# VH-VL binders against a9kqm9, part 18

Target 1, 255 residues: a9kqm9
Amino acid sequence: MRIIISPAKKMVENIEALPVCGEPSFIDQTNQLLTYLKSLSYEEAKEIWNCNDQLATMNFERIASMNLKTKLTPAILSYQGIQYQYMAPEVLEKDQLEYIQEHLYILSGFYGILKPLDGVTAYRLEMQAKVNLSDKKDLYEFWGSLLYNKLREETDFILNLASKEYSKCIERYVTEDVRLVTCVFGERKGEKVIEKGTYAKMARGEMVRYMAEHKISTMSEVKKFDRLDFSYDENLSNETKLVFLKGESNVRDRK
Short names: E, the ipSAE of ESMFold2; O, the ipSAE of OpenDDE; V2, 0.75 times the mean of E and O plus 0.25 times the DockQ between their complexes.

## First folded at step 4 (VH-VL)

Design v59 (framework fv_emapalumab)
Fold by ESMFold2-Fast, scan of step 4:
Structure v59 (fold): chain C 255 residues (1-255), chain A 120 residues (1-120), chain B 111 residues (1-111)
Amino acid sequence: as target 1 above (255 residues)
Amino acid sequence: EVQLLESGGGLVQPGGSLRLSCAASGFTFSSYAMSWVRQAPGKGLEWVSAISGSGGRTYYADSVKGRFTISRDNSKNTLYLQMNSLRAEDTAVYYCARRGYSYGFPFDYWGQGTLVTVSS
Amino acid sequence: NFMLTQPHSVSESPGKTVTISCTRSSGSIASNYVQWYQQRPGSSPTTVIYEDNQRPSGVPDRFSGSIDSSSNSASLTISGLKTEDEADYYCQSYDSSNHVVFGGGTKLTVL
């Protein structure tokens, strides 16, 4: 089993709480993207980042001086945000860190796919960005099947804890001999289930921590997730979609 | 096969102008930053100018800034160097070079060079 | 702003090892990658080392690169010297403004 999870827009550098223990698998592709980004005018880059002038200026200057070789931070400590706050990777015990290093992959528009302890530089490039390089119209075309093929070499069971923006780069290539199971963290609103971004991000991070603490390797174990007032709902779930509902009163009964 | 072919060199008087061309083939030209690097007779390599793949950004050595203009036509796979106010010290073989995609942006392919002689 | 300084010439006999240094005048040599180019008489330069120590396809493993932070230098080492290695060698890096900086070049003579 392998777990996929989204990156974050905010990144920090020079965090030394955990060691860098590897190089991104597709660093050559990352170098192509860096060269492309360095080639863009400010207006072209700003359009790709789809952000205000303040953020665009900071990122334009960051890209201009970016060096993929030096000042590397472990990926899992570089990404900042509520998902990574709830995962709390900096306080994982040695065996829990070994679990996530073996099972967890972080998807990235810039790096493609990352192990937690791969060394990275801070960047801004979301998977849905509209790039135009090497006759590819966007990052989904640029990465193609590379990310899925890397996962398929290691497992036939992929647990999806990534947002749709990132999971799309894997979902397009899934065949019947590989099981892709997506976790949905939502709330019931009458006849509908609504997944609120903030709660979903919290739950995805917490699920990674939960899985590391319990050394989870099967779907039946994933179904026992009961943190943040979420509980598995058998009636709304199926073989490829596990639905966890917030505020469910029978959490104790499912333990 | 990647190929870069320079043309437009020749003899020109001090204060004169020349336009160099570099015809590129065998790769997606618009995806690569390009440079001009020169070499005076019996001397070392000196970087002159660079242009991004889109043409949106240009860079110049201090010795040529304000006199030379780098440009490209991606529809024709051609790189240009417009040289104005030429001086005797601009005499050199001018190479067209592609910046590779490795972190160091090495010049992974070079043309044959075209000789520019600035003399009266 | 900085300079890359190389020895003007080095000489060695066939079969021996030669090392060519490239010293950065200010700022750390490790701040940016160093490339090495070979230029034989009458020919265009070709890359023999990129990213400090990587070899392009087709370049024999007799060619190696290294960085020494204590001397603030990069080095190109050629072992098992052959007569065809006789050429000018140039180191190259980038400054903080992305300007290309070349070393002055070293003439290698194989006796």
Scores: ipSAE 0.000, ipTM 0.398, lowest interface PAE 17.6, mean pLDDT 87

Design v60 (framework fv_emapalumab)
Fold by ESMFold2-Fast, scan of step 4:
Structure v60 (fold): chain C 255 residues (1-255), chain A 119 residues (1-119), chain B 111 residues (1-111)
Amino acid sequence: as target 1 above (255 residues)
Amino acid sequence: EVQLLESGGGLVQPGGSLRLSCAASGFTFSSYAMSWVRQAPGKGLEWVSAISGSGGRTYYADSVKGRFTISRDNSKNTLYLQMNSLRAEDTAVYYCAKRGYPYSYFDYWGQGTLVTVSS
Amino acid sequence: NFMLTQPHSVSESPGKTVTISCTRSSGSIASNYVQWYQQRPGSSPTTVIYEDNQRPSGVPDRFSGSIDSSSNSASLTISGLKTEDEADYYCQSYDSSNHVVFGGGTKLTVL
């Protein structure tokens, strides 16, 4: 089994609470992207990052001086945001850290795919970015089947805890010999289930930590997730989609 | 040189059982998913079942679920399809097909074995 | 679940170009890769196009594939048509449950 999750836009460097243990699998492709980014004018780079001048200036200067082999931070400590706060990788025990190092992959527009302890430099490049290199018009074309193929050689069961922006780079390539199962963390609103971004990010991070704490390897075990007031709903779920509803654990707890 | 050779086809009465085999050679059998695809006389291709390289995952078309069982013996490089409760609609040539890697297509097919379910 | 619909038959003269369509009944045609297989009478299928528009080694460049999101269809185009191209052609994709889905097949006649 492998788990895929989204990265975050905000990254920090020089966090040394955990050691760097490994190099990104597709560092050569990352170097191609870095060379491309370094060739861009400020205006062209800003267009790709789709951000304000302050962030664009910071990232432009960062790219100009970037060295992929120095000042490395473990990926799981570099990405900042609600998902990573709830995952709380810094408080994982040794065996839990070993679990996520074996099972967890972080998707990345710049690095493609990362193990938790792979050494990274801070960057800004979301998967939706419009790049123009190697006859590719965007990062989905650039990465192609490469990320899925890496996962497929390691597993026939992929648990998707990534957002649609990132899971799209995997979903298109899935065939009959691999099961891709997506977790949905939502609230019932009348006849529909609504997935609120903030709660979904919290739940995805919490699910990773939950799985590490319980050494989960099967779908039946994933269905037992009960953190953050979420509970599995069998009627809304199917073989490729596990739906967890917020606010229904009160009924379960009374039983 | 990749080769897939089906066997076990024949004439069987409705309600009967039959086991198909596919002998594989020329590749690391346990590394690839395998499928059974059938073709009724004069009709198109219909996917029947698939099994992962390790044998840990199996998939079935709705039309055969509960009646057919796909399995493999990686020590013998052989794929099997156990067909129970056979119906006239199961009459077809059954092909053994290998999943490509890294690409998402069937890169090799066997010659096919004919199964005739006749009353 | 969905169906892939192909025309039952197409005909064209040698040297001309023919296009065979494969239309997905629900969900986007681009959601999963589309493959194309050629089957001559008495033979097993062989791949002419994989992953929408790629050719296996040995398949001539007269064969090409494309996706059209506006019609929700995939197309196989064969240019410079030759008599040996006479065959049944099947498109194939995957659904979200990893089930293989084949089109009904198109008989190509070259006269």
Scores: ipSAE 0.000, ipTM 0.435, lowest interface PAE 15.2, mean pLDDT 87

Design v62 (framework fv_durvalumab)
Fold by ESMFold2-Fast, scan of step 4:
Structure v62 (fold): chain C 255 residues (1-255), chain A 120 residues (1-120), chain B 108 residues (1-108)
Amino acid sequence: as target 1 above (255 residues)
Amino acid sequence: EVQLVESGGGLVQPGGSLRLSCAASGFTFSSYAMSWVRQAPGKGLEWVAAISGSGGRTYYVDSVKGRFTISRDNAKNSLYLQMNSLRAEDTAVYYCAKRGYSYGYYFDYWGQGTLVTVSS
Amino acid sequence: EIVLTQSPGTLSLSPGERATLSCRASQSVSSDYLAWYQQKPGQAPRLLIYGASSRATGIPDRFSGSGSGTDFTLTISRLEPEDFAVYYCQQYGSSPWTFGQGTKVEIK
């Protein structure tokens, strides 16, 4: 089994937290993207990043001086945000860190796909970015089937804890010999399930931690996730979609 | 029409080797994991080995680990089982089997089988 | 390794009767990853049921699967002459994927 999750927009550099163990699998493609980004004017780069002038200026300067082989931080410790806060990789025990190093992959617009301890530089480049490298009009075209092909060589079962922006670079290439099972964390509204972004990010991070703590390897075990007031709902789930509903087990909430 | 056709079975002495082949047609071969399942004379079914659609992942039952190697050639739509250090207990009909549409290794199409007899 | 035990070993029944076949696992089968196969003499097995209860394409409605955890059942509601065969259950919840020893359904 392999788990895929989203990255985060905010990144920190901390070269002393944990050792870097490995280089990103597609560092050559990352170098092509870096060369492309270095060739852009400030206005062109700002369009790619879709952010305010303060952030654009910082990232423009970062790209100009970026070296992919120096001042590296383990990917799992570099990404910041509510998903990573709830995952809390810094406080995982040794065997739990070994679990995520074996099972977890972080998707990335810039690096493609990362193991938790791969060495990265801080960047800003979301998968939805509209690049124009070679004849590729966006990052989905740039990465093509590369990320899925790497995963299929390692497993026939992928648990998706990534947002749609990132998971669709895998979903569009899935063949029948590999199962992609997506976890949905939402709240019931009539017969619909609505995912609120903040709660979904919290739950995705917490699920990774939960899986590491319990050394989970099967869907039956994933279905037992009970943190953050979420509980599995058999009726809304199927062979490719596991639905967890917030607040459904509290009898007082129903009244 | 999905077809799986095994070949390569025969009589071999203990300690010998055989290579089984399975020719697949009627479906996108590279999109489906494949397995070998055997059946000893008068006995039940035993899964032996599996290979993912890309060939990147293989699985074996403990009794054949280190002796059998499953492989595939997606350009030729062919599955193989290299069997070394054969034992009398390996005597069986060997079926080529295609993984089903859903996740997990259940088998929606089977070949006719090829008989392997290990006897002195 | 999950061991699957099928019972009874042999069912002797007449056409038109109901057949109920049991498959018990030594450990809980994850996500109900259990399949049923039919095999006639000299032929390859044929998939009937997967995921404990889903009928394979082309399988008649008289075949149904049920159960979860460690206890699974294949039911044939009204036996037809072509249904007399050996039936195998198979779990695919954890490697190695294992088969039961089989139940023979024969004419009385």
Scores: ipSAE 0.000, ipTM 0.407, lowest interface PAE 16.4, mean pLDDT 87

Design v64 (framework fv_durvalumab)
Fold by ESMFold2-Fast, scan of step 4:
Structure v64 (fold): chain C 255 residues (1-255), chain A 120 residues (1-120), chain B 108 residues (1-108)
Amino acid sequence: as target 1 above (255 residues)
Amino acid sequence: EVQLVESGGGLVQPGGSLRLSCAASGFTFSSYAMSWVRQAPGKGLEWVAAISGSGGRTYYVDSVKGRFTISRDNAKNSLYLQMNSLRAEDTAVYYCAKRGYSYGYYFDYWGQGTLVTVSS
Amino acid sequence: EIVLTQSPGTLSLSPGERATLSCRASQSVDSSYLAWYQQKPGQAPRLLIYGASSRATGIPDRFSGSGSGTDFTLTISRLEPEDFAVYYCQQYGRSPYTFGQGTKVEIK
């Protein structure tokens, strides 16, 4: 099995609690994107990033001086935010770290797809960015089926812990011989399940850590996830969607 | 289960040197950045120095840069702080502190501290 | 460097009361990378909260953190006798990693 997860908008460099262990699989495509970004005017780049002047200036200067081969940070330590905080990669034991290095892939607009310990530079380029490179109108067209083909050669079971923006680059190409199973972390509101962004990001990170701690490889084992007050709901789930509800635990199940 | 034990503190004269040690156990030492945080008597906390898990990067506050050297021996699960050219204002309890589980230099475990007194 | 200013300097309260402690940064703390620590006399600090609002392992649910940008708050919903201590905030959004001067929570 392989697990896919979203990146984060904020990144840092020069964090070395874990070693860099590998180069991104599609570094040549990343170099094409870097060359493209370096060719843009400040105004064009800012439009792609859709951010304020302070962030745009920082990223414009970052791109101008970027070298993909030097001063690298492990991907899993570079991405910042609640998802990566709850994943807690730095506390993983050697065999748990080996588990995520084998099973986990981080999707990226700039790098395409990353193993946790692949060396990266900080960037800003979300998958939904509207690039115009080689007649490709956006990053979904730029990456095409490349990321799915990489995953398919390694597995026929993909567990999706990524947001829709990122999972779309995989979902579009899935065939019947590959199982893509999405985890939903939400709260019941009448007949609806509402997924609150902060809790969903926390749960996605925690699920990765949970899977590493238990060396999970099957869907039946994934269904046993019970952290952060989430519990699996069989009635709302099906063969391609696993629903975990927050706050639905019985009193008798209190630990 | 995580334990950090400092040693090496004591009384030194201004201009003198001292080496602090921290013995770590209960976690994968090489996977975490480590820091030294000090506290002058009756005062607040001040971060002093940090070292990456591999030992490849070191960071210092300006007031100790060039005088203090942080290092580690991952085979021995040990962290060190070599303090040279000590000044009266370096008098403090020095804590060995482990970087948190997730990204960032917040400190989830601390040693008991070791007192360094710089006085004539 | 980012300067953290805590207020009040001293909070005098009784067991059972709510304590609200403030921490203000001289400039915006990146990604809400702010932690709270508890320190009792003669002891090392103890992590309570990280990432502004995430409770550390083993910390009771009466402790909660909130805030973003330059304004952060630590709340103790119902003080227990063991909660009377000095509390420090710390930012780790940029080096040097700085601490506030502390707020002492003492028995009234």
Scores: ipSAE 0.000, ipTM 0.387, lowest interface PAE 19.2, mean pLDDT 87

## First folded at step 5 (VH-VL; framework fv_emapalumab)

Design w01 (at its last look DockQ between E and O 0.01; V2 from the best seeds 0.00; counts 0 for: pae O 13.4 > 2, off the site)
Fold by ESMFold2, look of step 5:
Structure w01 (fold): chain C 255 residues (1-255), chain A 120 residues (1-120), chain B 111 residues (1-111)
Amino acid sequence: as target 1 above (255 residues)
Amino acid sequence: EVQLLESGGGLVQPGGSLRLSCAASGFTFSSYAMSWVRQAPGKGLEWVSAISGSGGRTYYADSVKGRFTISRDNSKNTLYLQMNSLRAEDTAVYYCAKRGYSYGWYFDYWGQGTLVTVSS
Amino acid sequence: NFMLTQPHSVSESPGKTVTISCTRSSGSIARNYVQWYQQRPGSSPTTVIYEDNQRPSGVPDRFSGSIDSSSNSASLTISGLKTEDEADYYCQSYDSSTLWVFGGGTKLTVL
């Protein structure tokens, strides 16, 4: 089994010698993207980053001086958002860190796909960015099937804990020999399940931690997830979707 | 250069409260778990509590659970320990400790300590 | 929950070698890394061994750490003893149920 998760916009950069245990698998493609970003004017880059002038100026200077081989931070410790707060990788045990290094992949618009301990530099490039490189109109086209093919080499089962923005990079290319199963974390509204974005991110991070703590390797073990007041609902789930409901019962509304 | 500076220790009556602070510098504070470790006079080291880099996960020794609260303010690079319902057995030097770089559960830097005395 | 047991004190002459043991009461000593801290009188602790057998920068190579799975223990070995090595030494480990655990400490006296 392999688990995919989203990155976060917020990243920390630590130039002190933090342990880096690997190089991103698609560093050549990342270098192509970096060269492209370095070729842009400030206004062109700001449009791609879709941010205010303060952030755009910072990122423009960052790109100008960026070196993909030095001053690296392990990916899992670089991303900060709510998902990573709930995962709390800095408090995992030795064997739990080994578990995530073996099973977890982080998707990235800039790096493509990352193992947790791959060395990264801080960047800003969301998967939806309008990149025009190598006759590709966006990053989804740029990455194509590369990310899925990497996962397919290692597993016939992908557990999807990524947002739609990122999981599309994998979902579009899934072949019949690989099962992709999406975890949905939501609340019951009549016959529908409503997923609240921030709380879904909390649950995704907590699920990664839960799996690492229990060294989960099977779908039946994933279904036992019960953190943050979630529980598995078999009636709303199917062969490609595991639904976890927050709260008490999954019975239908009465009265 | 990593620096950890504890403050807020002092003399307190049983049942009283104190808040300890630890000012951190020389590292990316929010990226690291932090801990409080105490040492009673003439005794060994005892782990008290820990907090994840974001503050989202907290851990307590059984001896202090329900009475002590660890927290952090990452905008101020400061770790805190709120100590309530103090007992004589809480008398100790309290150290602020930083988790190490190697993903192991060890402390690579320690503060100078601040003395808490709980006396009738 | 587990405990780490150390001898209360050890004594040895300058120039000699001393070994301080650290035995885990339940579960494997290899569950997670073992660290060793030195505390000189009046000072805060400092790390002398991390991750079983690694030395921080500035710690002399006469300090070494090891693991013995057969006795479920870790050891700190100090060779070429110097009077400056006189201190209390603590082992420490972690697991997800007990969290951080220190040994009781060993007072090293250099005769």
Scores: ipSAE 0.157, ipTM 0.660, lowest interface PAE 6.1, mean pLDDT 88
Fold by OpenDDE, look of step 5:
Structure w01 (fold): chain C 255 residues (1-255), chain A 120 residues (1-120), chain B 111 residues (1-111)
Amino acid sequence: as target 1 above (255 residues)
Amino acid sequence: EVQLLESGGGLVQPGGSLRLSCAASGFTFSSYAMSWVRQAPGKGLEWVSAISGSGGRTYYADSVKGRFTISRDNSKNTLYLQMNSLRAEDTAVYYCAKRGYSYGWYFDYWGQGTLVTVSS
Amino acid sequence: NFMLTQPHSVSESPGKTVTISCTRSSGSIARNYVQWYQQRPGSSPTTVIYEDNQRPSGVPDRFSGSIDSSSNSASLTISGLKTEDEADYYCQSYDSSTLWVFGGGTKLTVL
């Protein structure tokens, strides 16, 4: 099993926390992107980053001096956001950290795909960003099937906890011999499931923690997730989608 | 190996109180919700109570609400059931049951049970 | 709330196949997973099927579970019946208010 999650927009540098244990699998492609970004004018870069002037200026200076081999932070500790808060990687025990190092991947517009302890530098580049690099018109084209192939080399079962923006990089290339299962965290509204972004992010992070705590390896065990008032709904789920509903009185998933 | 050992059963008069214990071993106790299930002599299984791994959430069957209290001491790997205001219909073998993650939140391990007899 | 109804007893000869039904009174049987427990005389219950059709380690493949949405029932099937299979069998599920719901149990006699 491999688990995929989304990155966060905000990144921090923390070179003293956990040791860096690896290099991003596609560091050459990342270097290509860095070179491209360094070639851009301020206005061009700002457009790609889709941020305010303050952030654009900061990132522009960051890119100008960026070195992918220095000032590295473990990927799992670099990203800041609700998902990562609830994952709480900084307080994971050794065996839990080993679990995520083996099973968890972070998708990234800049790095493509990361293991938790890969060394990364702070950047701003969303997967949906519009880039004109060589003959590629966006990052989806740039990465192509590379990210999926990386996962495919290791597993025939992918648990998708990533947002649609990032999971598209994987979903579009899934082959018949691979089972991709997407977790949906939402609330029931009649016959529909409403996903609230904040709660979904919380749940995704908590799911990763849950899986690490209990060394989860099967879909059956994933269905037992019961944190944050979420519970598995069999009727709304299928072979490729696990639906968890918040606020349901499904006691079986409560612990 | 998972082991569950119930104790504390015995004879008690109606209106009396009794406290059951279940000693657990072979798994990370605090990670699993635990339940009490009882079986009256010659009758079927009846769920009594459950408690979350942390002890923060408790559940009770209507038949025992207000009378029974489930608790746990994770430092001692022990599950408890305080039974007050006991009635004749509470007479049963009380089983401690583990909810295994491999089997979801369903009973995957049962103790041998302890007999509670409520009689005048 | 719902109830699970089982036949009181079933009997069959060794080597044959027997099926025990568990019918849910209300709500969809597929809403929540169904488990099956085996209880031999004088012993504690043990899980033979969980999550409708999953078999724990150590349980022979002669045991299988299934769900029939049309009849709103679950079934435990035991093929190649053996004397050791003689026991009481309980189906179990859960609802939002009572946590666990057990069937009334079925006594299986091996003739």
Scores: ipSAE 0.000, ipTM 0.460, lowest interface PAE 13.4, mean pLDDT 90
ESMFold2 (binder alone), look of step 5: mean pLDDT 92; pTM 0.933

